# Designs tried in a protein design chat: VH-VL binders against q3z8e7. Part 7

Target 1, 156 residues: q3z8e7
Amino acid sequence: MVEKIPMTASGYKKLEDELSTLKVKRIDVIEEMRLAAMDKDMRENAPYHAAKEQRGQIEGRIKEIEHELKYADVSEYTDTNTSKVNMGSTVKLRDPKNGECCTYTLVSPKEIEPLKGKISASSPIGKAVFNRNKGEQIEIEVPSGTLQYIIEDISF

## First folded at step 16 (VH-VL)

Design z2
Fold by ESMFold2, fold request of step 24:
Structure z2 (fold): chain C 156 residues (1-156), chain A 119 residues (1-119), chain B 113 residues (1-113)
Amino acid sequence: as target 1 above (156 residues)
Amino acid sequence: EVQLVQSGAEVKKPGESLKISCKGSGYTFTTYWIGWVRQMPGKGLEWMGYIWPGDSDTRYSPSFQGQVTISADKSISTAYLQWSSLKASDTAMYYCAKQRYSNRPFDYWGQGTLVTVSS
Amino acid sequence: DIVMTQSPDSLAVSLGERATINCKSSQSVLYSSNDKNYLAWYQQKPGQPPKLLIYWASTRESGVPDRFSGSGSGTDFTLTISSLQAEDVAVYYCQQYYSTPYTFGQGTKVEIK
């Protein structure tokens, strides 16, 4: 089985909307390239080169979104699912050595904001906590070794 | 709201070509897998393959690879199943079916298209 | 390819009695990352397309009567109809959607004894 991309139903919809917008922008950028290419000196055409670069970024993002949607692992939330970490969960991790805590929320790829603790389920921390219960000890592999935490609390 | 409407029954002779259709409505056609399932008379269900209409990414069951063509026209929200040369053994009911997400099975099915191939 | 094998091939059950259908996969269909079995059950009544009953081995699709239940994990699965009704006369199929090619069991015909 290929690795699945965890997300919420709203995250799926947001990706669909972004994809639709990008496909329209691609049409506009292709036209900008066509118009700029009517200039007689193509090597010195800054608008053409700028549009070509933008098209490359748009095409790359389109392919990325298509992949994420093709392999989406879409979660659903109910009150009965509060016992395990899943998409939309906020987890409080406690370091058993010193009692210090960190808080993370599992969000869809478009909603990632690492500085606010909003992380992907495919991130190292996200993978370690996904589908785990309150009170479980988890291990996270980092270049300097293995970090250990206890899932102190799960909220949704 | 989600609906898959298939083209009508077909009666064909061996060697003839055929293209049957499945029109999707009530959802975003380009961002869900749509597949084809064969059911030979008195037999079970066989997954033939599916297509991602947004980029035409097409996957076939090994049993059907090279035997049929699955395609889509996203401008009219329609998927197709096509034979270049029908055989009598192609006589079957053919269903199209929509997969909601990669972690879900087929939740909506077309009404079926009966294809009869006989001399 | 994951082979799906159902038993029995046919089943006659008195009205109101329990019907039990088994499905065995040649490989595990449990995705360990989310602990879900990618196993579905379909009902197909005569002259109709298949209808989804159960996904994730045990989750009932919306609108499906609660007399239908699924159980099992890994390679061994069961569909149970706790009190067979006349409208439950159909052929039932299991299907794995763990990996392509997706594959179905051969079907189990359920009828009133």
Scores: ipSAE 0.754, ipTM 0.907, lowest interface PAE 0.8, mean pLDDT 89
Fold by OpenDDE, fold request of step 24:
Structure z2 (fold): chain C 156 residues (1-156), chain A 119 residues (1-119), chain B 113 residues (1-113)
Amino acid sequence: as target 1 above (156 residues)
Amino acid sequence: EVQLVQSGAEVKKPGESLKISCKGSGYTFTTYWIGWVRQMPGKGLEWMGYIWPGDSDTRYSPSFQGQVTISADKSISTAYLQWSSLKASDTAMYYCAKQRYSNRPFDYWGQGTLVTVSS
Amino acid sequence: DIVMTQSPDSLAVSLGERATINCKSSQSVLYSSNDKNYLAWYQQKPGQPPKLLIYWASTRESGVPDRFSGSGSGTDFTLTISSLQAEDVAVYYCQQYYSTPYTFGQGTKVEIK
């Protein structure tokens, strides 16, 4: 059984949009290949080879997106308080030493916005808080050492 | 607006084949599971199976495995449910339904196709 | 397979009164990783397809009136109509989407007394 891929509803939509765009782009690139093939010998046809390479990249990404969408575990906003940190969760972390707080929202890689506190679930912070409960103390590995934080609040 | 439009009512005899359709619109047809649900007269809902139109990956309920065939044509955003040989017991309303996401509830439903099988 | 059992099979309630429908699953539909119950409620009016009312056991679908509420966790769930209206006459189904095959309760017919 294939493991589910956590993401937000917004992330899912973005992938759909990207998929749509790539499918159109693929058509264009295929046409470019066709035109290039009409102009020169295939062995020395730089435009053709470039277009072919681009097609390969597009098709590769399409397959990735299709896979992600098919096995997506989408987190939707609900009025119900979350007990555990998951994709889409907003987590308030408190430093037990100085009382300082920071807030982060776990999102998919494509949804990352560091200035808004949107971080990847695969980030050091994301990994530390993922599937944790309110009140738990977590450890975050940073280049300067290990940071200690308490999960003060979880929201969605 | 998301819509699922199913083919019209069918009146058939036992032993005949049948293929009914469900056309989706208003959303990306290839990126959501579309399922079939049976409702026998005066009875409850039974999930038959679903298909991922993007690659035609099809999963069946054990109760319906081998009894029906679910398929899809993504070029026309249409899902199908078909029988090779109908039985009187196949008389029922059949709904197609879009799953919101994988492993989520069905958020949109077709209007249903009534299939009547009698000698 | 997860078996869904509703109670009662039929319910007659006076207009403006509370209607309560219970649903029990043979296995827990609570996912420990996200603490969500993979349980939905549907409303099916005569001659119409089912309509999604509640998901995650207690979250109302968009456009669903406030008089509808879902509660419960694990294996025991309840759909409540706080004040029954004439347009609420229908058959209601619970459904688990925790694992395939997806399964529905047998349905509860709600009528006006």
Scores: ipSAE 0.769, ipTM 0.948, lowest interface PAE 0.5, mean pLDDT 93
Fold by OpenDDE, fold request of step 24:
Structure z2 (fold): chain C 156 residues (1-156), chain A 119 residues (1-119), chain B 113 residues (1-113)
Amino acid sequence: as target 1 above (156 residues)
Amino acid sequence: EVQLVQSGAEVKKPGESLKISCKGSGYTFTTYWIGWVRQMPGKGLEWMGYIWPGDSDTRYSPSFQGQVTISADKSISTAYLQWSSLKASDTAMYYCAKQRYSNRPFDYWGQGTLVTVSS
Amino acid sequence: DIVMTQSPDSLAVSLGERATINCKSSQSVLYSSNDKNYLAWYQQKPGQPPKLLIYWASTRESGVPDRFSGSGSGTDFTLTISSLQAEDVAVYYCQQYYSTPYTFGQGTKVEIK
């Protein structure tokens, strides 16, 4: 199995959209380059060089996005037939001491929204719950120590 | 709506070259693998290979490596399967198929292109 | 290459009865990182391209009737049609997409008894 890049379906879509936008932008920048080149000697043409640099940046990002999409490990909400926490999973954690619960959704790094409980699998919480089963007790390593939680529920 | 439309049936002779096409629409052509699957008459499905149209990265089944060429023209959202020299044994139905994601199976298929090679 | 072997090659089942098709892979298609089985089932009717029924061994593709279900893990998988309908007459294929080259089972022809 080739190592894949985890992401959600929505993340995939966002990358596609960005790609589309960048491809259009590339056309515009190329035109800017053309126009700038008509103005004066290219060697002394700051606008031309700026546009050229921007083109390079755009093309670099395009390649990056395509790479991510090519090797994407996409999770879908319909992929709910699992008893383990995976990318895209929403996990409810219960503190066995006080009964308090927290809910987190594992997402790709580009989709992280901590305030909404969207965390990466590489986060302390993500690492603790990834590939774990409902009902299991987990330990979360935090700077202040180790926290104990029970995986109360797994959903998508 | 996602669609894969393949070129029409081909009747060829051994030794002739052939290039059949598969045009994708209704989705971003450059961001999904598109594969080719052979089905000989009355036989099963054989994955031949697939291509990432974005950069034309192409992977072949060992059984088909060097036997065919898979390519794509992203400007017209079209994938191709071609032979330099057809054999009678190449007689088969050829399907193009879109992979949903890199970690998913083929969710959309072309209607198939029947290739008949006979003297 | 991962070899996919289906059984039986052909199956005749009465209308309304259960049809069971087995698929065995020469090596596991279970991905440890996500605990998913990279196994799909297709239905192919005469003159038509294959149609995706099941992916990840047990997830039903959108639009596929509930009577179709997939099960199994690792190397052994099963497609079940709980109540065979007339329109279910077709050849069914399992396919692994765990690694390239992707490979299909030889197919199982399902007919009405």
Scores: ipSAE 0.818, ipTM 0.944, lowest interface PAE 0.5, mean pLDDT 93
Fold by OpenDDE, look of step 16:
Structure z2 (fold): chain C 156 residues (1-156), chain A 119 residues (1-119), chain B 113 residues (1-113)
Amino acid sequence: as target 1 above (156 residues)
Amino acid sequence: EVQLVQSGAEVKKPGESLKISCKGSGYTFTTYWIGWVRQMPGKGLEWMGYIWPGDSDTRYSPSFQGQVTISADKSISTAYLQWSSLKASDTAMYYCAKQRYSNRPFDYWGQGTLVTVSS
Amino acid sequence: DIVMTQSPDSLAVSLGERATINCKSSQSVLYSSNDKNYLAWYQQKPGQPPKLLIYWASTRESGVPDRFSGSGSGTDFTLTISSLQAEDVAVYYCQQYYSTPYTFGQGTKVEIK
């Protein structure tokens, strides 16, 4: 079974938009390849090889996006307060040792903004807090060791 | 506005082949599962299968596996349900339906296609 | 396959009164990873396709009147119409989308008494 990929509705839309853009770009690049192939020997045709490489990159990304969309686990916004951390949730984490707090929002990979505390559900922090309750203590594995935090608040 | 428009009613005889259609509009056709649901006269709903139009990945209910073929033409945003040889027992209303997302409920439905098979 | 069983098969309720429909799944449709029940309710009026009313067992679809509510978890679910209106005459279906093949209940016909 293929693992579902959590994301927000907005994240899903962004992927759809990107996919649409890439499909158009692919057509253009293919045309560039065609034109380049007409002008020079293919063995020494730098423009052709460049276009071919770009096509490969585009096709690779298209496949990735299609896979993500096909197996997406999209969270839907609800006004109902959930006691558990979900996609789109903002979580306040408190360090029980020093009392310092950090705030993070779980978002899709395309929505990641680390400086604004927007993190992926697949990140170490995201994995640790996902589907957890307020008041629970969580452990986050980082390269320097294991960090412990308490989920102090959950909001949307 | 999201719409699913299905082909018109069909009257057929046993042994004949049939292909009905469902055209989607108002959304990205290739990025949502579209399924078929059978409803025999006076009976409930039966999920037949669905297709991912982006790559034509198709999944069937065991009850319908080998009995029908689901396909899609993404170039015209159309899904299809077809029989190679109809039976009288295939008489039913057939709905196409769009999932909101993968493994989500059907949020939009076609108007249905009535298929009548009689000698 | 997950078998969905509704009760009752038919229900006659007076206008303005409460209508209650039950749905039981042969196995749990609660997903542990997100704690959501993959259960939906549909309304089907004569000559029309089904209409989505409730998803995630208790979330109303946009545009659905407040008199419709869903409850339950795991294997037992309930659709409630708090005050039956004339336009609510229809057949109602529960459906699990936890796993394929997707399956529906046999339907409950709601009529005015």
Scores: ipSAE 0.806, ipTM 0.931, lowest interface PAE 0.5, mean pLDDT 92

Design z2
Fold by ESMFold2, look of step 16:
Structure z2 (fold): chain C 156 residues (1-156), chain A 119 residues (1-119), chain B 113 residues (1-113)
Amino acid sequence: as target 1 above (156 residues)
Amino acid sequence: EVQLVQSGAEVKKPGESLKISCKGSGYTFTTYWIGWVRQMPGKGLEWMGYIWPGDSDTRYSPSFQGQVTISADKSISTAYLQWSSLKASDTAMYYCAKQRYSNRPFDYWGQGTLVTVSS
Amino acid sequence: DIVMTQSPDSLAVSLGERATINCKSSQSVLYSSNDKNYLAWYQQKPGQPPKLLIYWASTRESGVPDRFSGSGSGTDFTLTISSLQAEDVAVYYCQQYYSTPYTFGQGTKVEIK
């Protein structure tokens, strides 16, 4: 099975809306490139190069959103039991070696705010904690190696 | 109101080409998988493949790869199933069906298109 | 490919009685990341397209009567009609949507005894 990308139904809708906006903006940027390309000297054409850069950013974001929607694992939560980490969960992680704790909330891709601890379930931390129980030891793969934590608490 | 409306019944001869259609309405056509299912007379259901109309990403069952073409025209919210050369064994009912999310099965189905290929 | 096998092929049940249909997959359809079984049940009446009844093995689709229930996990699944009604006469299919190609069971015809 291909890895799925957890999100809420509202998160799916927000990605749909962003995608629609980007596709309209892409049309505008392609036209800007066409008009700018009517300049006789393309090497010194600042409007063309600006539009080309913007198009690249738009195309990249469109592909990212299409991928997330194609593989969306859309869930519905109940407030009766949060025994496992899921979308909307807040998890407290404890480093077993020094006792230091950090807290993260799993949110839909549109709602990501890393500086506030709101992360995607597809992030290294999100992948490691998703569907895990309180008390489980987890390993987080980061560019610098493997980090180890204990899931201290799960709340919604 | 989500609806999938398919093109009408077809009677064809072996070797002829055919393209049948499925028009989606009541939802964002480009951001959900739409698939095709075959049901031979008196038989069960067979998944043929599906398409993501937003970028035309198309996936086939190995049993149907190279035998049919699945396509879509997102400007008119329409998916297609086509054969370049029909066989008598292609006689069947063909359904289009919409997948809500990749972690859900097909929740909306077209009415079906009966294709009859004379021996 | 995941092979889906239903039993029985045909079932006759008296009105108001319980109907039970079994479905077995050749491989587990449980996705460990969300603990959901990617197993669906459909009802197909003569001259009609299939209608979704159950997804995730046990979750009833909106508008489906409470008498329909699904159970099971991994490779063994059951559709239960707790009190058969006349309008429940149909062919029932299980389907896995765990991995492509998606596959259906051969169907179970339910009729009134």
Scores: ipSAE 0.702, ipTM 0.889, lowest interface PAE 0.9, mean pLDDT 89
Fold by ESMFold2, fold request of step 24:
Structure z2 (fold): chain C 156 residues (1-156), chain A 119 residues (1-119), chain B 113 residues (1-113)
Amino acid sequence: as target 1 above (156 residues)
Amino acid sequence: EVQLVQSGAEVKKPGESLKISCKGSGYTFTTYWIGWVRQMPGKGLEWMGYIWPGDSDTRYSPSFQGQVTISADKSISTAYLQWSSLKASDTAMYYCAKQRYSNRPFDYWGQGTLVTVSS
Amino acid sequence: DIVMTQSPDSLAVSLGERATINCKSSQSVLYSSNDKNYLAWYQQKPGQPPKLLIYWASTRESGVPDRFSGSGSGTDFTLTISSLQAEDVAVYYCQQYYSTPYTFGQGTKVEIK
């Protein structure tokens, strides 16, 4: 099995929309390169080199999105099973040593906002909490060792 | 409404070439896998392979690798299955089918194209 | 390649009674990262394309009657028709979509009586 890429249905749609936009931009940039290449001095053709760089970035992002869509593991909140951490869940973690809590929300890669606690399922915290129940003890790998937390609450 | 409409039945002789088609509509053709499934007379279903039309990434079942070509023309939302030289054993019903997501099976199927290869 | 084996090859069931079809995969189709079994069930009536009934081993496709249910995990799966209706006469296939090549079971013909 090739590793799947967790995301929501809305995340899939956002990637489709971005891909569509990039494919239009690619057409425009390729034409800009063609027109700029009519200048006989290619070493001093700043418009050509700028368009070439932009095309490279566009092609790279297109390849990334196609890969993500090909292997998408599309999930969404389930009305029948909210007892486990899943994509879109908000999890409250308690440190058993001092009782302090922190809160994270598992989101699609496009929606990541680490400073607001919106993390991916592939992050150390995301991997540790995914598919776990309230009350379970989890371990999170950090450079200085492992941290232990208890899942205090799960919401969406 | 999602639809997969296949080309009509074919009657061919051994050694002839053939290209059958499957036109998708009602969804974004380029961002979903579309595959081909063979059903020989009186027999079960066999996955032949699929294609990602957005970049033509094509995967074959080992049983069909080198035996057929799967392709797509994304400008007309059409997938193809083709043989360079038909054999009598290629007589079968051929279905195209769309995969919803990588973690889902085939949710929409074409009506089928009957290919008959006889002398 | 994952080999899918169905049993029985054929069964006859009285109208309104339970029909049970088994499917075994040669290796697990459970994806541990999301705890989903990548196993589907299809119904095929004569002259028609296959119709998706069940995905993820137990999740009914939209519009499929609730008399159809799927169960099992790992390598052993079951399709159950709780009260067989005349329109349920068909050939049923399991299919793994865990890894390519995708593979189908050989089919189970369900008949009345």
Scores: ipSAE 0.738, ipTM 0.906, lowest interface PAE 0.9, mean pLDDT 89

Design z3
Fold by ESMFold2, look of step 22:
Structure z3 (fold): chain C 156 residues (1-156), chain A 119 residues (1-119), chain B 113 residues (1-113)
Amino acid sequence: as target 1 above (156 residues)
Amino acid sequence: EVQLVQSGAEVKKPGESLKISCKGSGYTFTTYWIGWVRQMPGKGLEWMGYIWPGDSDTRYSPSFQGQVTISADKSISTAYLQWSSLKASDTAMYYCAKQRYTNRPFDYWGQGTLVTVSS
Amino acid sequence: DIVMTQSPDSLAVSLGERATINCKSSQSVLYSPNNKNYLAWYQQKPGQPPKLLIYWASTRESGVPDRFSGSGSGTDFTLTISSLQAEDVAVYYCQQYYSTPYTFGQGTKVEIK
């Protein structure tokens, strides 16, 4: 059995849309290759080889997307604003004082592993990041005071 | 919104060929598995296989491998189940069903196609 | 192949009483990376296609009444109808979708006593 690939419902939709766009673009690139190859001297020409390289990149990406969709493990914690931190999100936090970054993943209570960055939504870090957007400054309340971070990135 | 509409009932003789259809609408046909499920008279449900219509990746239950052909025509959003030579034991109700995601079961089902094979 | 075995084969229940259907898989259907059991329950009323009730062993599909609940993990699963209604007369199937070939239980017929 192939390992499943985690994503959100919105991530699935974005991959579907990208796939459709690439299939249209592939048609155009195949035509460019056909036209470039019609001249007796053009097959070893830079335009032909550039189009061939572009086709290879498009075909490779199409295969990757098909694989990701066929084995998708779609999460149940998607909201209408998928840019916000939610259960299953991975959050990159930047300390504005020194620029150092830490990464955390919000998980269920049975999956908590603090030393690996897997934390609950009820932890100090979890509470501070939940329902926040990329770029927001957050405060984490700890017994010794308040720490400040910036949400650098959110992935699902 | 999402619909799977199957072709009508069939009455056939042993040895005849048959191709039944399942037309999907209300969703992106090419990026979801479409499966076929057999239900023999008075019996339970049996998964026959499914197809990914976007690239025709087709997978069969071992019990049905070589017994039927699953195919799709993505230009008309239609999946097919076909036999080259029907047997009396092929008499059954046949459902098509779509899988939303691979981590979810079949959430939408066609109305079924009754196939009757008798001499 | 993962074999799915339901019990009982048939069940007669008075209106308003609890109905309980058991399903056992020959192999675990728990996918440990996401901690989900890839088990579904379907209802099939006479003359109709199957209808999805529950996925991931315990998650109700949209529009399914609260009286339907699923429980269990690994290999042992239960569908419970907390207060049977006349409209619940049907055959119920469990199904694993953990790995192909997907397989169904043999079905449990629920009738009014």
Scores: ipSAE 0.380, ipTM 0.752, lowest interface PAE 2.9, mean pLDDT 86
Fold by OpenDDE, look of step 22:
Order: structure tokens, then C-alpha cells, then sequence
Structure z3 (fold): chain C 156 residues (1-156), chain A 119 residues (1-119), chain B 113 residues (1-113)
């Protein structure tokens, strides 16, 4: 079974848009490859190899997006239970040891902005808080070990 | 506006082949599951299977596995349901339906295609 | 396969009165990771395709009147029409989309008494 990929409806739409753009770009890059192949020997054709590499990158991203869309677990803000952390939720975490707090918002992969505390539900923090209640203590797995936090507040 | 438009009513004889269609519009056809639902006369709804048009990943209900073929042509945003050899028991209304998302129910439905199989 | 069983098979209710339809699944359709019930309700009028009314067991589809409500969790669900209107005459189906194959209840015919 493939794991479901949490995201917002907005995130889903953004992925669709990106996919559309990439598919067009792929066509263009393929044409560039074709043109480059006409001009020079393939072994010494830098433009061709560059275009080929770009195509590979595009195709890789396309496959990733298609996978995400196909197995998306889409949530809508209107359907969310405010009592639990869901997609789109802003969560305030408190370290029980030192009292320090941090705030994160769960967003779709397309909407990730780490500097603004916008993180994926699939991130270590996201996985730890997803579907949890206010007041619960969670464990976050990090390379250095396990961190413990209390969900102090949930908002949208 | 999202629309699913199905092909017209069919009158066939047992043993004949049939392919009916469902054309989607108003949305990205390749990024939503589109399913087929059978409704025999005076009976309930039966999920037959669905297809992901983006890669043609197709899954069937066990009851319909091997009995029908679901396919899609993404170039024309059209899904298909076909029989190689119709039976009288295939007489029914057939609906295509789009899932809102992979984890959601069917939010849009075609108008239905009536298939009548009689000798 | 998850078997969906509705009750009653038919229901006659007076205009303005409450209509209640039950749906039971043979297995839980509650998805633990998101704590949502993958249960939908459809309305089908004669000669028309089904229309989505409720999803996630209790969330109304856009445009659906407030008199329609869904409740329940796990294996037991209920569709309620708080005040039956003439236009509500139809067959109602519950459906699980928790796992394939998707399965429908046998339907409940709602009529005016």
C-alpha cells in the first residue's frame, strides 16, 4: 500500500498547474534536443546534453507530481476538525523542558516555506502532530535523537 | 464547469460487442479518478471500477473483473467502458463518475447510458 | 468487500416531518490517520444520476440544503432530512469509499406520506 499524501485543495491545484506547465516545457525541451542533434555530432554536442539533462529533471518532477496527485489525501479547511491538527492547521509546540515554543503550519509540499514555519505534513514534525489533539505530548524524530513537545495550541 | 457527457443509448443483441464513452470537461482529466457505476433496472448502484487517466491505472470490482474493460484516452478527455460479448443481464444504466480527489467520493456524474441487450 | 446495509428499504414521511435513513457497514470506514469516515450519501431522483449530498459522513456538499445532515462513525451512519420537502422524493444511497471495491447500500426510497 502506498502511503497517502496529505495536502490542501489549494496545494492540489498548484500541483496540477505545475504539472501542466512542466508538460509544456517538456515538449519545448524535446524540440531543443531535436534541433541540437541536427547541428553537431552527438558526442560533442553540449546543447543537446544540456537539453537532455533538463528533460530528465522535468520528467522526474512530473513523475513526482503525478504520484502526489494520485495518492493525495486532500483536506479542506471547511471540513477540518479544529480539535485536531489537520492540513492547514497552525500548531504551537512547547518544549516541556525549557518552555520554549515554536509555531508551524502544515501545508502541501508545493506550499512549503520553512522560514515561515510552513512545513509538510510528511515532515518529521508534520507526522508527529498530524491528527493530534491540543494538550498532547508528541515525539519528533530527528537525526540527533527524539525531541518531545506539547501541542499547546491549534488554529487555522 | 465540470461536465461528464456520456454516449447515447444502445440497443444490442447478446454476443455483440459494445463500447460506450464518457467525455470529461471543465477540469484536468488526467488527475482525477473516473469510475463506472452500473444500475440495473429498478436496482441499486454498483461500482464497476475506475481508471486514472494519467497513467491508465485501472482497477475493477471483483464482480466485474474480466467482464468489462475500462479505458481512457487522455488526448480527448474520454473514458470508455466496453464489452466483448454482451449478455442480456448486462441490460442496465451505466454512469461514469468523477471523484473529487483520490480520497473523496464521486462529485460529478454523467447523465448515464442506457444499454439494452435483448434477443 | 465492505457490505453496506441500509434501513429501511422504503420510507414514507409526511411533508415537513423528519426522515431518517440508516446505513451500516460490515467494517469500519474510519480512517485512523485523518480520523475521517469515508462514507457518502447520494440522492437519486427518477431518470437522473445520483447526486452527492454528504461526504466524510457529515459534511454537506456545496449547494445541499441545510435540512440534510449526516451523522455517525465507524460502522453506523445516519442521513437525516429534518423537514421533508416535495423535491426530496428520491432514492438515497450510502457509499463507502474507504477501500476498493467501493460499495453502495441497497438504497432507501423516500416518499411522501
Amino acid sequence: as target 1 above (156 residues)
Amino acid sequence: EVQLVQSGAEVKKPGESLKISCKGSGYTFTTYWIGWVRQMPGKGLEWMGYIWPGDSDTRYSPSFQGQVTISADKSISTAYLQWSSLKASDTAMYYCAKQRYTNRPFDYWGQGTLVTVSS
Amino acid sequence: DIVMTQSPDSLAVSLGERATINCKSSQSVLYSPNNKNYLAWYQQKPGQPPKLLIYWASTRESGVPDRFSGSGSGTDFTLTISSLQAEDVAVYYCQQYYSTPYTFGQGTKVEIK
Scores: ipSAE 0.813, ipTM 0.936, lowest interface PAE 0.5, mean pLDDT 92

